# Ledger of designs, part 1: VH-VL binders against Jasmonate-induced protein homolog

Scores and structures below are computed, not measured.

Target 1, 185 residues: Jasmonate-induced protein homolog, of Atriplex canescens (Fourwing saltbush) (Calligonum canescens) (p42764)
Amino acid sequence: MASTQAMGMTEQQKKSVDEMVEKATNMGVNVQAQNSAVVSMINQTNVSMTFNENHNWSGSVVGTGYPKSIPTKQSRQFIHQGDAKDGSQGAVVYYGSNANGEPCGWLLAWCAPTNVTPTKPNRVYVDCGAQSKFDTISWDTIKAKLDVGPATTNFTDVDTETTIAAGVTSTGSFASVGAAFGLST
Below, numbering starts at 1 at the first letter of every chain, in headers, positions and changes, except where a header shows other numbers; antibody chains are not in Kabat numbers.
F is the ipSAE of ESMFold2-Fast. E and O are both the ipSAE of ESMFold2, at different seeds. Each is the mean of both directions, binder to target and target to binder. V2 is 0.75 times the mean of E and O plus 0.25 times the DockQ between their complexes.
Where letters were taken out, [cut] stands.
The coordinates of atoms that the task and the answers printed are left out; those that the model quotes come from them. Centres of patches stay.

## First folded at step 2 (VH-VL)

Design a1 (framework fv_axatilimab)
Fold by ESMFold2-Fast, scan of step 2:
Structure a1 (fold): chain C 185 residues (1-185), chain A 124 residues (1-124), chain B 107 residues (1-107)
Amino acid sequence: as target 1 above (185 residues)
Amino acid sequence: EVTLKESGPALVKPTQTLTLTCTFSGFSLSTSGMGVGWIRQPPGKALEWLANIYWDDDKYYNPSLKNRLTISKDTSKNQVVLTMTNMDPVDTATYYCAHRRSYYDSSGYYFDYWGQGTMVTVSS
Amino acid sequence: DIQMTQSPSSLSASVGDRVTITCLASQGISNYLAWYQQKPGKAPKLLIYAASSLQSGVPSRFSGSGSGTDYTLTISSLQPEDFATYYCQQYNSYPLTFGGGTKVEIK
């Protein structure tokens, strides 16, 4: 299930990240680790999840891009490379279904500054619930919430019985961002 | 309209400390996404970046000059100050301050408006 | 440090000519590249940011292209006011670095 602590990467996830870095390099992108986040997402729901949308406040996805699908009980990763000052700041929304087969969405937003300080820490913001909740997203509102967010967080939507947990930590190289998209059942 | 103006011009003796003030209007360094940088250009040569300061007081220095450079801001006065110690004749250049901005649109921070420049001559 | 190499260092051209200036980075810079124009005795002026985005107020005859390590500034039809020195600058990583400049001179 969802964790309230910073997420770690498995050896398989690390291999996947290495492959994405190599592909980005072959496309002429030199991944600047200090400016970048490696984002790992695990689908803990009972069905496959599909990428719906993203937003970039600082930086952009590199290499193969956002995973189009995350199969049930599997993990997918992407690399998001930020600018030299603000680092990686972005968000993704994936769609899926809850235990009752109702359409639901999961939103992960992260802020991984290039220079992490007490006043500019790593931050995450998460949200989940009915898919209709994400039909019109105010990215300014999400950014305001992210800007005061903690480094680890979780949220459960009682009505849909969906949950999401996320964390971000500095590795001395890439920032590691992890999220678990799940059900509260 | 964004405008910036460097103090000076200045005549500096070798080993002395240079202090330059950038006074600006049309933006505030209390506004997210704003910054000011310093760039120099020796006569007939290329541009060389020196230092940046941002709205959140993040500071960046050219590593080749970091032990000589200090950048600070006075947000209430709309000023950024650059100090460079132990001046040498090779530091003779036109010094520019320039506005940096980002709107969180993946374009990053870049220099959009520049001051007119001030000539700093280092001679005995 | 990321080294920025501009080619050519100078060129001679006539009004109406198509001019191309190349900027080569020693490593990939993810389109975090700006182009500046500098006229004699004047401060640099931003033309292009994020490799291909035209700064407000800059004539549409200026365009930027490229990706990875290789970037180009193009002036589609050179005008008398375009005789100047042009600089590229990467802002992918610190320290920020500029190219050596390309002087566009009248033929």
Scores: ipSAE 0.141, ipTM 0.687, lowest interface PAE 5.4, mean pLDDT 88

Design a10 (framework fv_axatilimab)
Fold by ESMFold2-Fast, scan of step 2:
Formats: sequence, structure tokens, C-alpha cells
Structure a10 (fold): chain C 185 residues (1-185), chain A 123 residues (1-123), chain B 107 residues (1-107)
Amino acid sequence: as target 1 above (185 residues)
Amino acid sequence: EVTLKESGPALVKPTQTLTLTCTFSGFSLTTYGVGVGWIRQPPGKALEWLANIYWNDDKYYNPSLKNRLTISKDTSKNQVVLTMTNMDPVDTATYYCAHSRDYVSGEWYFDLWGQGTMVTVSS
Amino acid sequence: DIQMTQSPSSLSASVGDRVTITCLASQGISDYLAWYQQKPGKAPKLLIYAASSLESGVPSRFSGSGSGTDYTLTISSLQPEDFATYYCQQYHSYPYTFGGGTKVEIK
């Protein structure tokens, strides 16, 4: 069985987040001022993953935008700049394949509020499975699930043998969101 | 704007160590996402990637060369140095250094190349 | 390692011809592919990156296409200065690997 990450970022992802913050600063983005989320995704599958779509409930992606692809066993990062009132709330969907070569998708949604409190905490919601599962996403349904989600989570789709783990942690200046897109075999 | 130039010995004896220097201008190896690579080409043959070094001092080596390679940078001199130990006649090639551009997040390719320096390994 | 197989190894063409060069990767490389032109005694010159993006200053007669494992460089109307050797390179994974090259010669 392949290694399943603990709910949170790998050491590689932590380094990549630091590099992304430096890149944003060099581009004139004030990551701290807008309570942004710095998102790192690691592809633990055997093939490259391709960006399919995103959704914004609050805030928007900045800098170089969403990574077009995530090569096998590598991580990619983006910065999502928060809205002053509601912070950073968004989602991304990447497509790839499982161990049997079947088309699959991985969905990461996060909520990093401007003011984190016990009643407005950092949240993530994840899902994965057959690519067809993501053909027509109800973003209202995803938002409802995200709104009651934990700060760290994982999910395994038994039918496709795909897995996803994610977490969100406040650093005092911005939120760090980490996700691992993987296989359960 | 960006220029790179390789320098080093034209002749190396078998078993000796090769040291090549890439001197560049028009960019800094402290700029986010920027890297410099070394590529070689034996006469009449294809290009072979050797090593890359990046703005954050991350280093990657071609594993087929069995730990014969060391890459380092001197930011104050705008130089990247490649060292290759235990030279053999099959290592005879033109050696290039090239600028790696991070145009799209994590996508590095070689957009600007030095002229190359020919290294012959012979007794 | 990802093997890059380039075909043909050489071809003969006339000015004005449409030239097609193929590059096959041993595994999916998600468009992390560059094409280079090399003239005798000179360093390679970048033509295309990300499989289909034309480098600034490169004539529009050059184009790249493909996805997954199969990629193509096309020269829509060959010019005298285009007689050269062309190489593909994947930058998806370390070690970076190049194709064997395609020499485009005068017919």
C-alpha cells in the first residue's frame, strides 16, 4: 500500500508554501493583508493530474493562477487572496487516473475565514472517485458540506480505490491549506 | 538581455576531474523560480541533461552519472560551477549551460543557452 | 526514466513543404514538453514550450501540438533557414530527457 499522509502538509509541501509566499511577495501581493490561503497539492498517484475547474465563494486566485497540471509524485501551489469580510473560500477539481487506468477526479474545498473563531473555524471538504462524479457539480451542495466540515479530513472511494487527505492551518498571517491526492492501493 | 558563457579546459585526461564554469548576465539566481542547468552533447549524438540548480539552492542530478556530479552557485559572481569526477573518453562532448525559466508554476525549460564549450577526454 | 522517442531520425524536404516531426514519451508528460532547433556548430534554440506555446520571436510557421504521450512539431512552410536538427525535451520529471533528434535536410 502506498503511504497515506497524516492530515496536514508534508515537509515538501511546507517548503513549497514558503516559496509560494516569497513569489507572491515579489509580485506585490500582500498575502497577510487579505487573510489569504496558500494552497499546496501533492499528486501521490502514478500519472499526472490536470486542472478541471474551480469555484470561488469568497476571494479569488492571484499570481500565476491555478496550476494547469500536477506531475506524478510532485506538488504544486497557488495563492487564493481572501475577501476582507469572509476570507478565502474556494474549491478546485483535478482529473487523473486510478491504478486501473480509469478516469478519476479529486476535489478540494477550503474555508479560511478572515477572523478565525470557534464558530467560524478553518474548514476543508474533500471528495474523490470516478471522473463522472464531477461532471455536474452542485456548488451549493459542496458549500453546505464545507460549512460543517472539520479543519482536517480524509476520504477514500472504495469503488475506484482513490483517496484524498487535506488540512487547513492558520499561521497568524495567512492560512496554509495542504492536500494529498492519492490512491488507496 | 540574458547571456550565458561556459568556460573550462578543452582537454581532460582519463580519470581526472572536469570543472566547468557558467558565467551569466541579465538575470539573478536569487529570483524566484529561476534556475540554471547543464546539458551535454557528444559529437553527432543527442542532448543529455546533467544537472540543475535553482534560486533556492535546490540541486538535481542525472542519476545515470552515479554521483560523479556536483553543481554549485556563486550569486555574487553570477556563476554556476559543475564538477564531474573520473572522466572517461565517452564523456567527450560539448557542454552547455542554460537558463531555466519558471513561466508557469513548476514548469522549467531551457529558454536561453550558452554557446557551449567542447571538452575532449583523451590521453 | 522517461524515454523520448523522436521520429523520423532524418527527413529530406524542399522549401515551402509542410514538415511534421513526432515525439513519443514512454509515459504521460502532461504537456511538459519543449522543442529546440539546433544548427551545426550552434547551441540549441527554444521554439516551443508547454507542448504548444510559441516562444517570443519564433516565426509563426512553427507550431506544436499533442497531449499525453504523443507530441508533434509542425513547420507549415519550410524556409531555407529551417534546415537544422530538432529536439524534443520533457521537463515533467527528473531526469529531464531529450529525444534523439530529427535532422531536416534539403531534398
Scores: ipSAE 0.005, ipTM 0.468, lowest interface PAE 13.5, mean pLDDT 84

Design a11 (framework fv_axatilimab)
Fold by ESMFold2-Fast, scan of step 2:
Structure a11 (fold): chain C 185 residues (1-185), chain A 125 residues (1-125), chain B 107 residues (1-107)
Amino acid sequence: as target 1 above (185 residues)
Amino acid sequence: EVTLKESGPALVKPTQTLTLTCTFSGFSLSTHGVGVGWIRQPPGKALEWLANIFWDDDKYYNPSLKNRLTISKDTSKNQVVLTMTNMDPVDTATYYCARLTYYDESGYPNWFDPWGQGTMVTVSS
Amino acid sequence: DIQMTQSPSSLSASVGDRVTITCLASQSISTYLAWYQQKPGKAPKLLIYAASSLQSGVPSRFSGSGSGTDYTLTISSLQPEDFATYYCQQSYSIPLTFGGGTKVEIK
């Protein structure tokens, strides 16, 4: 398959990720989210997206849980409470459709250590493509990719014309994660 | 008060398609945050979730049965319909429909309350 | 799939006894857990939602507790009408899954 990463993050993706990070920060301050990852996601596709599954390496989702759906062109948020030792490390998969109406999936993984250091930084990993790509996920493989991931990333799947961008920033007592799920068309 | 009632055939032959209707009163599937689910229970066994449908027409299926199940709603008739293809004797069970509630709009489907009385479906030749 | 393991599978108790039923999830379900009561030949009835919230109309002798993977249903003083099978159910992840049930027999 011709799947590859885009030539860097577009200006639109940078703005979307920054806006989502800001929403996460505001939510975290208002709910006093100590040692958590506060995650804000925007659906930039043409249809509603539906939560499919999650994985936890450390910590767990709290409060209202993962948003069941993210309507088209809207954002939704959740809080993932970090483990005292390793912080918040998790992943979510949402399903939707591309511009041609084909079933597609978007995967966001994050690592927000309890104590951020140069050797234990905030990290994200993203992936997207055909829905079938996520029928059999190797979480060990995703974790290995996340463990060397940057604080800001993007990926575009050429075959399905889907794209995803994400970033993570520490805000003192918690980490703010922003993600944009979209189409490359 | 809220009530749900299942209806459909009591006997289905192997390989045939089962169609069950849930008719409800006391709530509307146009109401934000509301859904209806189907659960089955083989004689003497545990409960097994089948499918959910929500106010916004979002549909969820048990992955082990996804290629056999279709769920739909008719909001004007207060009905939810479940279709299950290629019936087998192992599918013999009491089939329930139940109202789904969340404690908030962002949460996953959380619990079933109230339940219909159930309808027994026997699959035999 | 998230597996829900209930223990014990069955128990016998006398009226007035404190009864404890446990439910273990194969992964953390963040209090997305409900408890149901099913009497012979009847549909299940919701008792507890969100691990610890008592459903309206359910007697206060029923209570739920737990977090992460470990959850408990307690009946503080068993009554004759509590003869039933009890099921836990997680709603954290699709597919929604139920425990195997705990049959409470009045001695």
Scores: ipSAE 0.000, ipTM 0.463, lowest interface PAE 15.0, mean pLDDT 87

Design a12 (framework fv_axatilimab)
Fold by ESMFold2-Fast, scan of step 2:
Parts: sequence; structure tokens; C-alpha cells
Structure a12 (fold): chain C 185 residues (1-185), chain A 123 residues (1-123), chain B 107 residues (1-107)
Amino acid sequence: as target 1 above (185 residues)
Amino acid sequence: EVTLKESGPALVKPTQTLTLTCTFSGFSLSTSGMAVGWIRQPPGKALEWLANIYWDDDRYYNPSLKNRLTISKDTSKNQVVLTMTNMDPVDTATYYCAHRQYSDTYAYYFDYWGQGTMVTVSS
Amino acid sequence: DIQMTQSPSSLSASVGDRVTITCLASQDISSYLAWYQQKPGKAPKLLIYYASTLQSGVPSRFSGSGSGTDYTLTISSLQPEDFATYYCQQFNSYPLTFGGGTKVEIK
């Protein structure tokens, strides 16, 4: 697993990303465009997680779409293809439970610009906590946070004892986004 | 050492345009990661961010004032210029320019500030 | 816009006192917070960035802590040169916003 507080893909996640890129290419998806993001999410909680919603500021999901579920201790991947001007900018929210069985949510937002520059860098923003936190999301607020976000981040919600870590990097062919949805206990 | 100094008129009449110049040394706005911002402070009030300009000419403005503000740079002179249109007595403030250098994150805090220039808007 | 609320607006203290200033953000700012010191008639000076990282040259009696929405600046043993107004600033989202300031004045 991740050996530090910062984002790091497991060897299994790296293999899964490679497999998804191969499958997408066979389906005619151009993953090599630098405006595509390949996103890998690992569920480090004790129960299965379920897709709740997404938001697109720029680009859209392609191929098989957002994974409907992420089984406990497993990873799932998706490809988000960016537009020519603004690249891939989006967010996903997954629901699950904490160690006490309370309903919780995990939010991942990413920005992978078409042309990465120091003023337009790869960025991530994360949040987690009680599921009710995500009942009504201000996407303008999330976008504002993402716009000043780092390439690697983490957050812990003390009340629910949930954690999330994420990062984004350019591979030369696409942006690689990794996220771990977890518990602090 | 990084130094910045503001210059411009001390008195502006209502409806006029204010032009302020920030002259700096100790860094270049051609260097990746470098930026200069403008902040103002009315007498006895809090600080208010106005605008930033980066080494690649990317520009950011406070949305509440965006229609009135223009920021530009002259890298060869080590200068950044702020222009603010339609001045009003409520715009009376000390105006500061400040240095920004970011590293591996998109952070907007200011490590070095000019001395400030007082601008009074009055008839 | 993210609103930054500082408490107290002013406080009176003696040399040697421990001083605590609080900054509350209207939403989670993920530790993207800076603290500035401003003396009368002078420009602000950066003290702390990323909530807890001390700027080079700033005395170790200054420290910052906090996470989420709640942040604190502490001066462990107030010195005569520390009487000033202190401002917090969030840099998590646009526009950049500052707190209202806390004036630390002599008893």
C-alpha cells in the first residue's frame, strides 16, 4: 500500500492502470492524448463503496464509465478524456461506511490541463466525512479549492475517522491520478 | 535579498484612473514560479487582495473589482503596473506590492512586501 | 468567498505572557493559511505559512497550529517588539482573503 502520508499507487494498482489503458486502446479510446486522466481508486475501508455522483468542469468519462462499486481492499479505474482547451477536470463522490458502521463519503477532484504549466499545474482536491456532508455539494466551491490545490494531498476527518489521499502526475501520454479512500483507525 | 517599492500619485480625484508602479530587485519575473501581487489597506481596516501577475503573464483579479483593474509587467525594467479605473473616496488606502514564489504547490502567500504608497481619493 | 474571522479583535498583554490568536475560516481551507505581523506605519511581514511552517528569520516563540476551519497563532513569551497587529490569510481558494486583524497592545 502507500508507504507515506502522500499518494502512492500500489503495484497492483499500477498493473490495473496498465490493463485499463490496454483495454481502452482496444476499444478505440485515445488515452495517449495529454488531455486524458487515468484515475485509480483503492478502497482501504472494511466495506464495499458505491458511486454516488460526479461533476465535469472539462471533459467527460469514457470507456466503461465510472465504477459502480469498489469492493473492500480492491482498486477500480476509469478514464476521463479531456477537451482540447481545458483538459480533464472533474470530481467523483463514493459512499461507504466507517469503522463504526456510520455512513460516510469520499470526494476526489482533479485537474489535468491540456498543457501543464506552472500557473496551470496538475492539481487535486480531496474531502471526506459524514455522508450528509455530500447531500448538497457546491461545485463552484469545490472548483475554487481545486484551482489552488497541490499535486499531492491528504485529509483526515477526525469526527468520522475517515481519510483520503490523492495525487496527480503527467506520464507524457496521459495524467495519472491515484486516490486512497480509507479510515484513520 | 528581495526588495519592492511602490510609486504613483498621492492624490486622485473621484472618477479618475489610478496608475501604480511596483519596481523590484532580487528576482526576475522571467523566472518560472515568480509572481507579484497587489494588496490594499484602507486606514484602520483589514488587508484586501487586488491582483496577481505571474512570470508567464497569467493574471488574476479580485472578482469584486475585476472590471476596474488591469495588471501588467515590464520584465526588462523589473516593474509591475496596476491600473484602477473610476476611483472613489472609498478607494482611499495604502497600496502594497508583494512578492510570491511558489514551489510544488499552487500557493498564494506573500513573503516580501513593499513599503506601501498612500493614495487619497478626494476632490 | 471564504470569510476569515479573527478572535479577539484586540488584546492587552505584558512582556513574558503567552498570547493566543484564533482564526476561523467559513469553510475547510486544508491548512492553506498564512500569518502576518504589521507594526504601525509599516508593511506586513510574513511569519508563518501552511498553518505551521515558520518563515526564515522569525523567532521560535512564534508558532502556528490548526486544521480544517480552526487555526491558532501562539507567541509563547511576548517580547516588546511583538506589540503589533496580526492578520491571517487563506490561500485555499480565490479570491484570497484576510482576517480582520488582532491588535496586541501593551497593558
Scores: ipSAE 0.005, ipTM 0.453, lowest interface PAE 17.7, mean pLDDT 84

Design a13 (framework fv_axatilimab)
Fold by ESMFold2-Fast, scan of step 2:
Structure a13 (fold): chain C 185 residues (1-185), chain A 122 residues (1-122), chain B 107 residues (1-107)
Amino acid sequence: as target 1 above (185 residues)
Amino acid sequence: EVTLKESGPALVKPTQTLTLTCTFSGFSLSTTGVGVGWIRQPPGKALEWLANIYWNDEKYYNPSLKNRLTISKDTSKNQVVLTMTNMDPVDTATYYCARVYGDSYPTHFDYWGQGTMVTVSS
Amino acid sequence: DIQMTQSPSSLSASVGDRVTITCLASQGISNWLAWYQQKPGKAPKLLIYAASSLQSGVPSRFSGSGSGTDYTLTISSLQPEDFATYYCQQYETYPYTFGGGTKVEIK
């Protein structure tokens, strides 16, 4: 049967995703379409993270929008409703700090096509590092990297000792996207 | 220990707007899966759900009252506010706030405030 | 909206009696049902959630059962402090809806 979890999600994240799907359905949002993404982010850093910006290539966030903050060691969820042609394709950037208290950022981008096929698969792209890295983002560059991205990925920035892992999978009804924003030590 | 307490006016005149505040302790609305809801009970009648607000600022309203209700939160103050416009004598009731919590979705009301009686009359 | 019908609307029983209260949903609610106890002048108190899970601190004489559309609250041996009105509530979908209540009067 359909599942609401991506690979690597904690049991708490799976329950939170189930809650998000139920609430969206109650609001009249069609989450059964394969052009929607249900995104769960877990903050594995030592401080609270704050929403900085988003970008939409196709689709848009529903409900109350992106979580304004993700407390340390907790997860937050949102639903990104895809459009009929290209599905859900977007990105989010959250700011926080590394173990040394230096300002850092984490970027998650996903692509959940309307019709997932071997030539149009689910994709993710991730990046993290110093906050200044995200002062000016080339969304065209991010899109180019996302377009050839895998369904699961991770990245570690050695200089800031930050890491990020993400995955996307189809549940048969919608795409489940999971991401972990963390520190390498 | 989880506690919730309602505050607001005890007497409201017809056509006025009611504003109720729920102040709580023992949990935070920054915690995943947690929310606060409002329920009312007219004297001698059954419970009626009004609205819920959750950690991620998602809001849900009873469709029968949706055009009259607004729910909001201030996570830093541990407060949730409900506003209801165009009060009528039939809105006379005890108003409760309660924590919406569960280990699985959907969530239930596990702790309730003591309730505040609101009488609507001239 | 999901309609919740409680039966009976009131009952009288003696201390030590087994009491059962029934709640019928107008459509399936996947066990997303809670039972509350309300004493005169007091806020409701959660007894049972997810149809059969006993809330911490609630006496074991209270139990819940059922599935689909049919649910039951049982008090195995009624005590004087159980004088109260009992409400069921579905939380399968919005709007959340409550039953009409069952008033338990001790003979």
Scores: ipSAE 0.000, ipTM 0.471, lowest interface PAE 14.2, mean pLDDT 86

Design a14 (framework fv_axatilimab)
Fold by ESMFold2-Fast, scan of step 2:
Structure a14 (fold): chain C 185 residues (1-185), chain A 124 residues (1-124), chain B 107 residues (1-107)
Amino acid sequence: as target 1 above (185 residues)
Amino acid sequence: EVTLKESGPALVKPTQTLTLTCTFSGFSLSSSGVGVGWIRQPPGKALEWLANIYWDDDKYYNPSLKNRLTISKDTSKNQVVLTMTNMDPVDTATYYCAHIPEGYSGYDYGMDVWGQGTMVTVSS
Amino acid sequence: DIQMTQSPSSLSASVGDRVTITCLASQSIGSYLAWYQQKPGKAPKLLIYDASTLQSGVPSRFSGSGSGTDYTLTISSLQPEDFATYYCQQGYSTPRTFGGGTKVEIK
């Protein structure tokens, strides 16, 4: 139940999500009642990726926070606990390198509303490219793009040869968000 | 470069309280996901985890020793302090502090850099 | 508590040998497993984290595998500097627990 069709979440990611939800619930985190997002990110690049920043429109990350790094070819997970009014809406930016060793960034934004409806569905927005693209982020611009975003998406930046794919689906208990940060080479 | 170094008394008498300080450089204990752990190793025995402290001041203790252990941090001094009460000869061990680079929701994947260790003998 | 059962407790091997060390967790720990190398009189050194990710600067002859309850550290071609004691550790639950160690000795 933790899988996402859109992202093609790996079996390892599905198990990691299930384990994180179980552990967080046992520690008193209310994943189900607050329309929380459980986010799994897989690094398909050739180098380790490092957390750069986050933004919260509604809700907040729980526990120890966002994974500090995502090692090459591995996945990392976090739980973003939604609030009662607007649910879980946030974004993360990770830095790494492309095949040429050029500094690059990957941005994942998600929206898991408290009351999912056809007009307020689960959404994702993604972007990637040169690291400099993320030096000054307009969160209002990202939010505007997220607000009309699909439940599944992918993007390739031709100049840096980086790619990102993501999807979000409701499990009945929480929103499962999967993302793959990668290279087009 | 991340470095850690333990300091404290080399000899402790039975029933006394042990205080160990871990002084570190190359990272901030205010960075999200970062923590510091304490581990001990009696001579010729296996490693035993004692306690972790994280950037948000969240603390975890070995339940077998919880009533004897206190961990605290001073982020401005780059120090983590472990206190252990009612020392006994069986507590004779090398005590290590270690960097946790990556943890979230009470999980971590390993400790990447360790201090050199400080030997504590409980005798007399 | 999660018990980490490490086997064997010791082994004798020659340079060039393939060495396999296993850890069995008493319950599922996902990928929250690290492997350490410890030489006499020294602090442990991280080799593998997240069950299978090689720590920067560690030779490629070391590899980790496994998920759930069953984990393995492999040294593909043992070198003289690899004679040491190896420990696994779970980071899934409190208390964090270590295996009993495996001493790799010269045959």
Scores: ipSAE 0.006, ipTM 0.530, lowest interface PAE 11.1, mean pLDDT 86

Design a2 (framework fv_axatilimab)
Fold by ESMFold2-Fast, scan of step 2:
Structure a2 (fold): chain C 185 residues (1-185), chain A 122 residues (1-122), chain B 107 residues (1-107)
Amino acid sequence: as target 1 above (185 residues)
Amino acid sequence: EVTLKESGPALVKPTQTLTLTCTFSGFSLTTSGVGVGWIRQPPGKALEWLANIYWNDDKYYNPSLKNRLTISKDTSKNQVVLTMTNMDPVDTATYYCARIEGYSYGDAFDIWGQGTMVTVSS
Amino acid sequence: DIQMTQSPSSLSASVGDRVTITCLASQSISSYLAWYQQKPGKAPKLLIYYASSLQSGVPSRFSGSGSGTDYTLTISSLQPEDFATYYCQQSYSTPYTFGGGTKVEIK
């Protein structure tokens, strides 16, 4: 189905998401709530990426939280549990390097409302580029962009030759968010 | 350098409550993705997991011991405390605390304290 | 509870030998498995996490492999300092469970 493929998740990412959901459920985490997001990020760059920053507009990460690193060519997952009123709305920033060894950043923001409707849909917003771009982030500006964002998006920063693609879809129990942090080379 | 050290009584009588403190340095339990767990090892036997506490105060207990265990943290003192009620001679073991890294890729105990031996006898 | 079965329970090997230790889970644990080394009188040391990821500072002669229910720790060329008991541990489901241990004796 096109809706299930909107995120561009690899088969391994989909398997890892399912495994994380099963593990978290076995540990008593309620991932069945429509207002939770299970986020999978794949590092398609040539070096390891490291967690830099997060922001919560609604909800919070559960368990041990955001993966501290994403090894090259691997995926990592986290669960962001939504609140009853506004669901899961958050953002993460990871740092790494481009093909030239220059420090770069990748930003993923998502919105998974408690009750998904045509007027309150799942949304993503992405950005990438030089690491310095993320030294000072206006979260209000990001939120404004996210609030009118599509369910599937991509962006390429020509100057650093970095790319990011992301999508969000509802599974009936939770929102599945996929992102690929990559290079345009 | 990351270090953890266990402290508590070496001798406990049956029916008493054991309180163990893990004091650590070189990391903060306010850092996203970090936890501390407790593991014990009876003399000559395998390791047994007891409880974990994480940066966001999430707590997990071994279900076979859950009614006896309480884990808590004091981030200002860099300490994690484990209490275990109704001690029995079979609880005689070396008790370890260890740092946890990773939820998404599976928890591993990456740095361990030296352990503290607790003997339960009348 | 997930039961972790290690084999063998003990082995003896010469310096330079290739040593393999296996760990079987009673159900799939999706690579949520770690390997530890414990020397007599000392705390365990993490060698491998997430089935195959080598912990920083651990010699490259140690490697982990496997998936599903079946996992293996390999020491490609045994050294005198590798005399120890080795444990696997699953973190897929609570309670986290350890294998019974494999004692490696160098002779």
Scores: ipSAE 0.029, ipTM 0.635, lowest interface PAE 7.0, mean pLDDT 87

Design a3 (framework fv_axatilimab)
Fold by ESMFold2-Fast, scan of step 2:
Structure a3 (fold): chain C 185 residues (1-185), chain A 125 residues (1-125), chain B 107 residues (1-107)
Amino acid sequence: as target 1 above (185 residues)
Amino acid sequence: EVTLKESGPALVKPTQTLTLTCTFSGFSLSTYGVGVGWIRQPPGKALEWLANIDWDDDKYYNPSLKNRLTISKDTSKNQVVLTMTNMDPVDTATYYCAHSPYDFWSGYYSAFDIWGQGTMVTVSS
Amino acid sequence: DIQMTQSPSSLSASVGDRVTITCLASEDISNYLAWYQQKPGKAPKLLIYAASTLQSGVPSRFSGSGSGTDYTLTISSLQPEDFATYYCQQYDSYPRTFGGGTKVEIK
């Protein structure tokens, strides 16, 4: 709406997302990932984060799978191999805690089509907040939000003081996804 | 093809700074997924990890050693250097450098697959 | 920090014996566990990574198993060259941590 000045990320979020996108790009070129999304995530919270669940709309995770934990202040990567028709479309949810020790979750969803066009662009959707928030969200709802999402986005949950930022870009034969899971304090 | 070799002083006096150099061949520390770590082992005791440096110049240190450690790389010389300040007799150990790859397809994720021969450092007056 | 508790600290065995060494992590390490063999005066040698994957060139009598917090190294038929100290190591998080070692000695 018009009351919204401008969407944007903090300087720290921009730097973190750009660094994670670069790590994903370097991984992808080295492992020759074709028609895939290479995803790099950094945990900027004060505690380790634990993998909770994933969802696949198109494609599936390959290799060693989703990182089961992301230690504090460290990054982890995975490859999601896309379908020939629809590419890589998936989501992950990690659990951790905020500055007050309250259970929180961070959700990253991405869409990297096999053929990127103006009507089928690279997209991300992010969400974070209380852990209970993710117990009631349907994957159809997430997909609807992802389908109209931008290539770069961020969200801050004021109640829990959690934040998340992500971006996706195409490079060669694969897409690079970078995400930063953090606190707004 | 991958080879690492440690070099540095065999004897160090208490309070001095130790500088160790790891010289390697068969890989580049600018390649994605390549890292080098330092591990030590006091005589007759267990292995203790000290520090890692990765392809992206990310540095990791054992928190128990706090600000005593500095790790750096010189890609033109194929070297990784570790410095450790304020040496004490309890720091007497064999010091190893090791190749620490993140290899997605094989599942390494920073296991130490190739080790140097080690260099013994004795801290004594 | 993740604490790695290795047991037993030492054992005596004969050639041909089945040997098992256990490693307990203080928290879930998601199979990011390596096993090393160290002979006297020499650097450690990687045997197993990702809890159960043999490093190239390692004899098939060595195997790793386990998940979560509980991991095991098994030598199915001990050979003379297998008398050594064995270490487990987690690489799920920094700092990287090692077990205390298990010395496998001739009975």
Scores: ipSAE 0.006, ipTM 0.539, lowest interface PAE 9.9, mean pLDDT 88

